# Ledger of designs, part 20: VH-VL binders against Large ribosomal subunit protein eL31 (rpl31e)

Target 1, 104 residues: Large ribosomal subunit protein eL31 (rpl31e), of Aeropyrum pernix (q9yd25)
Amino acid sequence: MPSEGTWVYVVNLRRVYWGRRTRRAIRAVRMVREFVRRHTKADEVVIDNELNNYIWSRSREKPPARVKIIVSIREEEPEEGGERIRKAVVRLAGRKLRPGRYKG

## First folded at step 6 (VH-VL)

Design i01 (framework fv_ifinatamab)
Fold by ESMFold2-Fast, scan of step 6:
Structure i01 (fold): chain C 104 residues (1-104), chain A 122 residues (1-122), chain B 106 residues (1-106)
Amino acid sequence: as target 1 above (104 residues)
Amino acid sequence: QVQLVQSGAEVKKPGSSVKVSCKASGFTFDDYAMHWVRQAPGQGLEWMGGISWDSGSIYYNEKFKGRVTITADESTSTAYMELSSLRSEDTAVYYCARVEDSYYFSDYFDYWGQGTLVTVSS
Amino acid sequence: EIVLTQSPATLSLSPGERATLSCRASQSVSYMHWYQQKPGQAPRPLIYDASNRATGIPARFSGSGSGTDFTLTISSLEPEDFAVYYCQQYDDYPLTFGQGTKVEIK
């Protein structure tokens, strides 16, 4: 599992097309969330509005076959102690990625 | 035809380093990761680490901290695993193995290289 | 790390008999896989995500289980099935394997 920082992933959405057409866009968003939860073990996953709109802006029945995402991971401690909360913020990665910005 | 072809057997002295290669062919490298798993003679399988072809994300087993380096050269479709400061207990067959690094398909080692025997002896 | 314990270490059976192999995880696992390894060969995928057969794997192989307890069953052993079998989890890093169960001819 990755540490705190910023990570780049490519999420394969091809399998969304095996399911019922009218649910493909919402399923694709869920799959991105589940991918991030699985790979980062985040307690909270926040999907950016731009990423959500990108998936929906094609048609609700034809989401993109792949989406490149930027995942920013932060571990936050509760005010009164207890288990640290691992939070992932997921954004759409643009064509203008800076290799030095993302930690592998 | 999906194939992972590894470099040949090596005999190394204690304290040296070894670099094993794994040449991939027959598939698109998007959404795949290459992992390294070793097996000492008569023993079980031990995961060393892996690298994603698309993101370049690398994970290492802490047991090998500071000694293992995994790299990939997309232009030659070749993954590498370098292990330094070799000890006799590093004598093992080293395998590369492919994982589809995505949530849509199950993440398991679906194709394996033939293995590279690395013998560490005085 | 997630520790996988396989039992028995060795299973001695004759062709035609049913083999049942167990894998116990130190914590709940959602992604458990099984591999077969014959002497001098790389491991071969058998079962992924507890119960799905990998490509080309005959129907006599089946997997079951969830949480911490997983089972690989070979309904009727063929001569080519005598091998070492490993379970493996893909829930968390480091990825881990069980120590293996050797299925050998009686």
Scores: ipSAE 0.000, ipTM 0.563, lowest interface PAE 14.2, mean pLDDT 81

Design i02 (framework fv_ifinatamab)
Fold by ESMFold2-Fast, scan of step 6:
Structure i02 (fold): chain C 104 residues (1-104), chain A 121 residues (1-121), chain B 106 residues (1-106)
Amino acid sequence: as target 1 above (104 residues)
Amino acid sequence: QVQLVQSGAEVKKPGSSVKVSCKASGFTFDDYAMHWVRQAPGQGLEWMGGISWDSGSIYYNEKFKGRVTITADESTSTAYMELSSLRSEDTAVYYCARVEDSYFSDYFDYWGQGTLVTVSS
Amino acid sequence: EIVLTQSPATLSLSPGERATLSCRASQSVSYMHWYQQKPGQAPRPLIYDASNRATGIPARFSGSGSGTDFTLTISSLEPEDFAVYYCQQYDSYPYTFGQGTKVEIK
């Protein structure tokens, strides 16, 4: 599991083309969310609006075949109280960013 | 609970066609794809093709292209596999299997019980 | 097509022993899965994406590997583990299975 901090990942979305045509964009967003949840063990995954719009921008039926994301991981106290939760905020990464830990 | 129930065994003559059904229950069909895998007696598993539950993508193994047709009827939650121009080499147990349309788990997580199709003269 | 070669073809072992099964792909594979099949039954999922146990699968089953070389390990065989095991790639069309490894009682 990654520690708290910022990490760059490349998510392969080619599997979305196997599935339903009319829901490929929504499946691509779900794949990104699931990828982040699985790789970071986050309790909450928030997809940035710019990233969501990027996936939908090509066409709902033809999302990009891969996407580079930047994931910010932090442990937060929920507003309901209780135990700390691990939260991941997922944003669109710059094209030239290398996968791995982002150092600023 | 998830169930995939297939139609019963068939005995067919060479040159005929067979249509096997797979009735699904216990899950939301929009989120899954149905695949067909066969197994000849004493042999291993062979992927034939798959279809999403709506009017989504259909993929066939080139080996069967032109002879296999995979369809699905969401109103009855039933997937179908029709194989034409049957040969004795098509004698096999035919399975339907489910795949969640997800990056997380793109594997055959539930299987039907199998349908034995025997092709003999 | 991607050809998957499993070895050994047959593994004769006793309960309590460790089983190590290999699956080699003709080209690099990112998505490799393992299934168990008993006589007269449909295959049962064991491991997905090389190393993750499917729902309900005991901890004695583990998977590892990447690229072209993948391994399924059963740390200590139970009587119900004697079966045929298949690897399967979900990387490219057509999806393919290995020829199977039979784990039988010695």
Scores: ipSAE 0.006, ipTM 0.575, lowest interface PAE 12.0, mean pLDDT 82

Design r01 (framework fv_retifanlimab)
Fold by ESMFold2-Fast, scan of step 6:
Structure r01 (fold): chain C 104 residues (1-104), chain A 122 residues (1-122), chain B 111 residues (1-111)
Amino acid sequence: as target 1 above (104 residues)
Amino acid sequence: QVQLVQSGAEVKKPGASVKVSCKASGFTFDDYAMNWVRQAPGQGLEWIGGISWNSGSIYLDQKFKDRVTITVDKSTSTAYMELSSLRSEDTAVYYCARVEDSYYFSDYFDYWGQGTLVTVSS
Amino acid sequence: EIVLTQSPATLSLSPGERATLSCRASQSISDYGTSYMNWFQQKPGQPPKLLIHAASSLQSGVPSRFSGSGSGTDFTLTISSLEPEDFAVYFCQQSYDTPYTFGGGTKVEIK
């Protein structure tokens, strides 16, 4: 389980190529969300609009076989209470970023 | 080894369409995307768009989205760029250029076709 | 779109001299250790030829007198000692985001 910070992951979306175009985009976004939940143990996963748009725009034709994401993990208190939660914000990474912890 | 061979020069009237071809050889096509770049006489380079040989996914500059169609015919190893509603400002040399279709490597145009001059005159 | 500005527009130099060409991006085109700047050479009647990719990586077959440097918004192409065949127009190009964009070019001409 990664600590707080920034990590780069590559998510395999190959299986999303099967099925209707509309369902492909929905499945791709779901796969990214579940991947992040499993690998970061985040309580909340927020998908950036740019990443969401990237997947949906490709799904008009064929979704990407892979997507590289950059995940920022923080522990925060939600507005509703004082209980800390682990939050992951997921953004589209540049294609050339190396997977693993981003070190600056 | 790697070759990109384009179709010959075209002369068109305003309002017409032109379809330029780019025949590829000497490499594994599924590993690359074919891009189109134009250059007006004495001017700089302008990217039009590209298409993946494998997936067929297309990326276009928004300026061209309503006038450009990019396709590939894998059986003939040929990429096509069709530009409609031609204007005098579309007079340019049109180039095809390949880019490695990879999430792990930087994008760059490593091989280019010889260019196709398209002249639009009234 | 990302705008690339090349300077100077023209360099007048003699063979054997060092050429330094600049390209400035309207926003950062670097992403955690990689800079998405490419450099091309173009001679009259020919397509552009790739010289440098990822800001500093020399393309196979390109002479070692060519080098690239920079990150973020400021990039440089250097020719350490001009040969007669190096007098040409040079373009920078970013592959950070689509649409891919090119600079206006720098003409390196014989003095």
Scores: ipSAE 0.000, ipTM 0.581, lowest interface PAE 12.1, mean pLDDT 83

Design r02 (framework fv_retifanlimab)
Fold by ESMFold2-Fast, scan of step 6:
Structure r02 (fold): chain C 104 residues (1-104), chain A 121 residues (1-121), chain B 111 residues (1-111)
Amino acid sequence: as target 1 above (104 residues)
Amino acid sequence: QVQLVQSGAEVKKPGASVKVSCKASGFTFDDYAMNWVRQAPGQGLEWIGGISWNSGSIYLDQKFKDRVTITVDKSTSTAYMELSSLRSEDTAVYYCARVEDSYFSDYFDYWGQGTLVTVSS
Amino acid sequence: EIVLTQSPATLSLSPGERATLSCRASQSISDYGTSYMNWFQQKPGQPPKLLIHAASSLQSGVPSRFSGSGSGTDFTLTISSLEPEDFAVYFCQQSYDTPYTFGGGTKVEIK
């Protein structure tokens, strides 16, 4: 389980899907969300608009079947005054960043 | 170098079964699915179904679901398509074709040479 | 299933001429800026060869005289100047939904 901070991951998006192609982009976003949830144990996973746009609008290009993401993990108090929640914010990472802990 | 090499031509009687093989080499199998497409003499192309090398996930066109079995043997890098209860209308060249099936790509980029299956009395 | 209709069935042209081939889908096969239309060339005794994917992306190794365009339900394959090796049958194919389907083909023949 990674501590609070910023982490770089590479997510493998290559999976066969035998249905509608709209579902392909939704599935890719879901795979990124599920990957982050499993690896960080986050209660809430927020996917940045830039990353979402990359997955949805660049599907016609020949990118690698992997996406490099930067994940910021924070513990926050919910608005309703419950226990602290672990929140992960997921953004598109630059190509040259190495997987692992990123210190800014 | 990507290669898909299919088994040889078959001649079958109505009611028989045929099993066509497609031996794959030159690529990372887990990144692709193998599909089967047939073409009757002088006719167009018809998709039969596909299978993931990695997951084993299969989908068949509904019209074939009761007669077609698609499998892969990763140890021999070979995909198989078995068609049962053969009819004269099944006479066709059967092709295997790979798909780079991800959100980025879902097209048949490499094809086997084809296997002619003739069904006649 | 999505039905693809290609027209004309036969196109008779001379080398050096421009060829435009049409493929029409029974429903939209475009989504979020991507159109799931692929084009293939087939010569007698050979398997189909991929020319264009995602409506307009030229496959590696395919000559630049081939181009694809269109979105929604109406798609075109263009050969800017026919070479002798381009006289063949051309098929469109959608990958928007399963079952994957092909058009009936357009035969480009010498006049």
Scores: ipSAE 0.119, ipTM 0.687, lowest interface PAE 4.1, mean pLDDT 85

Design r03 (from r01 with light chain I29V T34Y Y100W; framework fv_retifanlimab)
Fold by ESMFold2-Fast, scan of step 6:
Order: structure tokens, then sequence, then C-alpha cells
Structure r03 (fold): chain C 104 residues (1-104), chain A 122 residues (1-122), chain B 111 residues (1-111)
């Protein structure tokens, strides 16, 4: 993967369905975070509020069976003169976005 | 188990409107969108549109944009499709069908209702 | 809109024979290693039944004699050995872009 870029993934969340409902959403968010960390090797993974709300299913506490995400990777200097950190920002992908590398 | 149960057959005159219902049970609605597909007698399948149970977001074939209204009532777990200004060419079996995560990953119809025959007589 | 062309329109075969059904899209319905092509079976008086999604993924509960293949614009549904219950109409359908569209169908009938 490049140090900076945009990627679209579909994450399979079916493993969480057998568990307690409230814990399923927590596990689903963790699975998304771990998926992104594994695939991008990011030092920091930020889950967008809209994505988090979607996984919690708003009024229902059951996570979706899968979720399409868009991941933006950038290298960021948290403090002037500090060490550069690889950061991944994870958002809900739009309906028409295709899995794989996004070159806009 | 997943079940989609549609309203009964309708006979309408040209120019009238019809409202078909689809009562859903057995799954987490917020993970799905409900879609509508029709089939004229002896013909193929035609997608009309769909609505997300969670967001209420609608997407549809432009040819139906001015005549179709798709809604959901979460309190009764029911999706509706209303088609106005009916013509004889609208005579068809109308199906509801669910799609998992259709807004984010529009992919396939895994469960279908039994169908509702709408007959428009000239 | 994306137009799907199925061929042949009618396929007359006997039980035990292999059926091969074609679906061609007017533009690619694949990207990034994924194909937005699905196959359905329909019997008279019944709603369509999903057989294959993502071009080649067999839907749960569907017999293994059904298989799908292809990518881009050319897709195939194969029934390795026809059973009496397999004589039906088969439709391909794309979910790559809206409006979602179906092929005209292939009728598999008894010879």
Amino acid sequence: as target 1 above (104 residues)
Amino acid sequence: QVQLVQSGAEVKKPGASVKVSCKASGFTFDDYAMNWVRQAPGQGLEWIGGISWNSGSIYLDQKFKDRVTITVDKSTSTAYMELSSLRSEDTAVYYCARVEDSYYFSDYFDYWGQGTLVTVSS
Amino acid sequence: EIVLTQSPATLSLSPGERATLSCRASQSVSDYGYSYMNWFQQKPGQPPKLLIHAASSLQSGVPSRFSGSGSGTDFTLTISSLEPEDFAVYFCQQSYDTPWTFGGGTKVEIK
C-alpha cells in the first residue's frame, strides 16, 4: 500500500452475530479497527462517527453482516518537530464506491 | 426465519393509484434495504427502486421517479410502494425483495415476497 | 443503463444433460476483483430464487450442481446435470450501477 492514499474495503462482520447483542457492536467496531490496522499498518486508526453509528445500527444493537468502508491513509506530524505517524481515517463508503484502490 | 408477506391482488382503472405493502419479519431491518421489482405477464423482471430501513434513503429507476413513492413504517415492520397514474402497461406482479447493506454495498436480492398481482384494465 | 443479453432464449434439454447459460453485459460489471453479477431461477407462479451472487458464489441451500463463472462483460451459469426441478427460467442481474437491470431470461425446457 502507499504511505498516503485512499482504499475501499468490505469487512465481513458475520463472526459477531452469535454473541450477546450489546457486545456484538463493540466487537464489530474492533474488527473494523483491526482489519484496517492489519491491511494498512497504521499507527492510529480513527473510526468516523457515522461509521460507528451505522455499526451500532442506530435504534437497533445488532451490527450489520458486512460493511463497506473507505480508508484514507496519510502521514501526519502530531507536533512540530515530532515523529511522523501513519494515520488511517475510516469512513462509511458510498454506495457506488468499488472495493480496492480508489484513484480519484 | 426471514419472511416477507405482501398484500393481496388489486384491480385498478387507468389513472388510479395502487399501494402495495410488504410486511417483514425475522431479521434486523437496519442492516437491509427493501426493493421493489415487477414482472409483466410472461415478461422479464424490472427493478423499480429501493429504500433503506435505517436511513430511509431512496434510490430508484428514473423512469418511475414521478409516479412511484417508496416508504417504510418501522412500527409495523412494513414497506410500501405506491404507483400512481396507472396505465395498462403497469399490469404486473410486484415483488418486494431485500438487499443486505444496499446503500453501502448494493449487491443481491436474497429473499423475496410472494408477489402482488396488479391488474390495470383499459 | 446497463443492458444484459442472455443466450440462448430457450434451451431444450433432457434430464442428466449439462446446461450452459450465457449473460453478456453492455459494459463491465466488475472492478477491483469483484463482479456485481447475480443469477436467479424462477418457476411459474413463484418469485425468483437467488442461486449465485458475485458471479460465482453459491447461495446457501442451493445444490452444488449449479455454478457461475465469468468477469467483466461475459458470464456463464452452468448446471452440471439437470434434475427435473431445474426446468425453469433463469435470469442474470447486475448490481454494478443503477438502475439495476435483469437479462431477458433463458428458459430451460424439457426436449
Scores: ipSAE 0.000, ipTM 0.573, lowest interface PAE 12.3, mean pLDDT 81

Design v01 (from V_A8, 21 letters changed; framework fv_ivicentamab_arm2)
Fold by ESMFold2-Fast, scan of step 6:
Structure v01 (fold): chain C 104 residues (1-104), chain A 121 residues (1-121), chain B 110 residues (1-110)
Amino acid sequence: as target 1 above (104 residues)
Amino acid sequence: EVQLVESGGGLVQPGGSLRLSCAASGFTFDDYAMNWVRQAPGKGLEWVSGISWSGSTYYASWAKGRFTISRDNSKNTLYLQMNSLRAEDTAVYYCARVEDSYYFSDYFDYWGQGTLVTVSS
Amino acid sequence: AYDMTQSPSTLSASVGDRVTITCQASQDISNYLAWYQQKPGKAPKLLIHDASTLQSGVPSRFKGSGSGTEFTLTISSLQPDDFATYYCQQYDNLPPGSYTFGGGTKVEIK
C-alpha cells in the first residue's frame, strides 16, 4: 500500500470485454476506480476528465486493452472536521512513463 | 420478456459427441456474455464455459480440449459442442446470461430450463 | 482456488421457521457473491446478488449478509414455496478465471 505521493500504474482493462457491451465504457472507468482503491486503500477516488474522456472515446470505436495512469495520493481533513480522508486523483499517464513511484 | 431455451440434449454413448443450442429472445443478445452451467442428477451446479460479448472463450479446466463454446449473434443463439463424452458428463446443461449492475457484479440473472445429456451405453 | 463451502448440506424446517444458510469462500471475494434458489425439476433462479442486494420480485423475507469470506442467506419466516435447494456462487474470479458454486443446501419439510 503506497504512502502519500505519486505512482504510475498500468491497468489491465481486458475484462471490459466481459459482461455487457453497452456498459464497456462505464465498466472500464469502474475497473480503473476499483484498481486504484484496492492498490492505494483510498477513501475517495477522483478520475480526471482527460482520463475519463480517453476511456469513453476509445470504447466507442475499440475498447482499450490497458491504460497507464498517474495516481496522486493525499490525506485531507474534512471541511467540518472528523477523520482524515485518503484521496486519490487519477490522471492519464504518458505512454513512455515507467510504472512505479513517480518523482517528477 | 427474457427467454433462454436450450436444446440438443439426448442419449449418447461414451466417446460420442453432442451439440447443444441456447436460443435467446427478449434482449439484445450481442451485448451480453453467456455461460453454460451443468448439474449432474442429484448434484450441485458446475460452471462449464463462458463466452464474452466479443467472442472470447473461457473453459473450466476439465472442459478444455473436449468442449467448444461459440455464438451466432445473427441467430441469437449460443452453442456448446461436446466431444469425447464420458459418463461423468451426464447432466442437465443450462444456458445463463451475465448481468453487470454494479462494480463488476457479473452474476447470472436469467437461466434457461436446461437440456438433459445422458452419456450411457 | 476459489472453493466455496456451503453448510448445512440439508436442513429440515417447518413453515414459519427462521432458516440460515452459510457459505464460505477459500479467499476474499469482497461482496461478489450471488444466491440462487432451485426447485425440483426447475432451473436456478437468482435471489440475491452482490451479497446483500435482493433481486426484483424476490420476497423481502430473503436476506443476504456478509463480505470477504463468510456469507449468510436468511429466510425470516419460511413459506411453503421456499422448500428448495439454495446455492451460493462467487464471481470475483471472472474469466479467464472461473465461476464457483457452493455445494448447495436442501431446505426440506420437517
Scores: ipSAE 0.075, ipTM 0.725, lowest interface PAE 5.0, mean pLDDT 87

Design v02 (from v01 with light chain D50A D92Y N93S L94Y G97D; framework fv_ivicentamab_arm2)
Fold by ESMFold2-Fast, scan of step 6:
Structure v02 (fold): chain C 104 residues (1-104), chain A 121 residues (1-121), chain B 110 residues (1-110)
Amino acid sequence: as target 1 above (104 residues)
Amino acid sequence: EVQLVESGGGLVQPGGSLRLSCAASGFTFDDYAMNWVRQAPGKGLEWVSGISWSGSTYYASWAKGRFTISRDNSKNTLYLQMNSLRAEDTAVYYCARVEDSYYFSDYFDYWGQGTLVTVSS
Amino acid sequence: AYDMTQSPSTLSASVGDRVTITCQASQDISNYLAWYQQKPGKAPKLLIHAASTLQSGVPSRFKGSGSGTEFTLTISSLQPDDFATYYCQQYYSYPPDSYTFGGGTKVEIK
C-alpha cells in the first residue's frame, strides 16, 4: 500500500536446497528479488553488490539458509511527465536490525 | 533422453507394507529433487512425498509416519517405503522430477509410467 | 491451504471446437501454476508452466492465462489427440508445504 518507505525482511532461502544442485546461488539471488517484488509490488528491484556477494561468498551450491534484507522503496519519474515507477533497492541488513518498517 | 521407470507395485493386504522403486536415467540424478505423486482409480492427482538433491525429505500430512522416501544416488534410484497400508492408499504411484526453472518453479517436468498399488483383503 | 478448484469436471466437445477450462486457487499463487494433460492409462504430461509458458513440443493451440487466483487453459481448435483429462497444479508453496492439484477436467467426444 505505502508508496515509499524502508522495510526489513528475513527471507527464507530453504527452497534453494529443494531443486537442482547447480545454480543454488543464482536461484537464491533471484528468490530474494522475487520476494521483494511480491511484498512491495516494485516495478524495478535493484540488488546491492554487498548482498549479492554475501550470497555468493559461501559457494554456488551452499548459499545461506536465510538472509536479512533492508528494502528502500522510492517512486521515480524516469521521463518528465511520464508514469512514476516504484523502485526497490535491496541491501544486506545488519544482524541486530529487527524486521519491520523503518523511516531510515 | 530422460526416463523414469517405477516398479514394486502389487496387491497387498491392509496393514501390510510395500516398497516402490523408481529407476532414473538420462540426466544427473543426484542434482535433482524427486517426488512421488499418486492417483486413485478414476480420481485426481495427489502429491505424496519429495526428497531434495541433498536428501531432505518432505511428506503430505496424511503420509507422515507411514511412508518413507529415500534415494540411492549411486544406483540412480528413488524409493518409497509404504507401511500400515489402507484401502485408501490404492492408487497408481508416479515418480516425478522437479524442473528447476528460472522462476523457482517446482512443477513436474518428467513422469514415470506409474506402478499400481492395490490394498485389498 | 492452497485448494485448487477446476471447472467444469467434464466437458463434451467436437473436433474444431474452442475449449476453455478454468482453475481457481483459494489464495494468491501469483503465476505459479502448471497445466498437465493425461490420457487414459498414461502418465500426466506437462503442457504449461508459469501460468502461460508453453512447454517445448506442445502445440500452439494450447494457451494458458491468468494470475493470482483465476486461471484458464484454452484449446483454440480441438484436435483428436486433445481428448484427455487436464489438471492444474500450484507450485507457489514448497515442501514441507504440499503441492496441490485441481480435481481435473475430462474433455470427451460429443
Scores: ipSAE 0.013, ipTM 0.675, lowest interface PAE 7.6, mean pLDDT 85

Design v03 (framework fv_ivicentamab_arm2)
Fold by ESMFold2-Fast, scan of step 6:
Structure v03 (fold): chain C 104 residues (1-104), chain A 120 residues (1-120), chain B 110 residues (1-110)
Amino acid sequence: as target 1 above (104 residues)
Amino acid sequence: EVQLVESGGGLVQPGGSLRLSCAASGFTFDDYAMNWVRQAPGKGLEWVSGISWSGSTYYASWAKGRFTISRDNSKNTLYLQMNSLRAEDTAVYYCARVEDSYFSDYFDYWGQGTLVTVSS
Amino acid sequence: AYDMTQSPSTLSASVGDRVTITCQASQDISNYLAWYQQKPGKAPKLLIHDASTLQSGVPSRFKGSGSGTEFTLTISSLQPDDFATYYCQQYDNLPPGSYTFGGGTKVEIK
């Protein structure tokens, strides 16, 4: 699994078209969250408001079949002490970004 | 209560056609993906075809071109049109609903099945 | 298609026995696996989904375990109602892919 850094992923949201219509937006957001947890081993996944709004807005009309995300992974020590946690911040990526490590 | 009732099975000669129906009740039919699953006498379960809540259709490779799945949401009914039937299509055909809990698309309800016999 | 191999194809058991059925996937399906019970002349009934979650109304003597490619269904103390055929099914390969079932395991009286 990746260390600290930033990566671009394409998440397949095909499952939102299969199962049940009334859960499509919730399902799409959860699919993104679980994709990031699975691929990055993050303890905490934070989905940016722009990405969340994009998925919900698109899901009213027609859910997106795929979404391109940019994921920033950091290791943080809680202020109250304890052990470091692995945190992923997930944002909507621009259409032209290629999957893989984002170098800035 | 959720109920699925298949009909339309029967005896047909090789090369013949049959249309199966599955009448759904007790839930909002147009919100769910629906499937056909068959079982030859004494054999196991085999997925035949599925239709999404949005109307997209999918088929087992051996069914493509001979079978057509469709739905009529105004009648809460699922259909399977079966053409060019062969002896190996002899089976009980079940209608099944997909439960959708995030990432889990298993079959939560099944109908009683309808028997299709392809024989001379 | 994802191949599902189920074993044994048949087993003989007595009431009170511990019964174990195995299901192997040809590739990693995470925990997207269901178990169904089928009695003669009847439709399959969902027992377990997501590899280990009991469906509502299913007795606690049924337990599912495993992930990835190796899965088991265990009946801790077999009852008369449990003589049936059991099938595993993967739902990782959703349409446009295909659902696949194991070949079935018939649990019959010894």
Scores: ipSAE 0.013, ipTM 0.659, lowest interface PAE 7.9, mean pLDDT 85

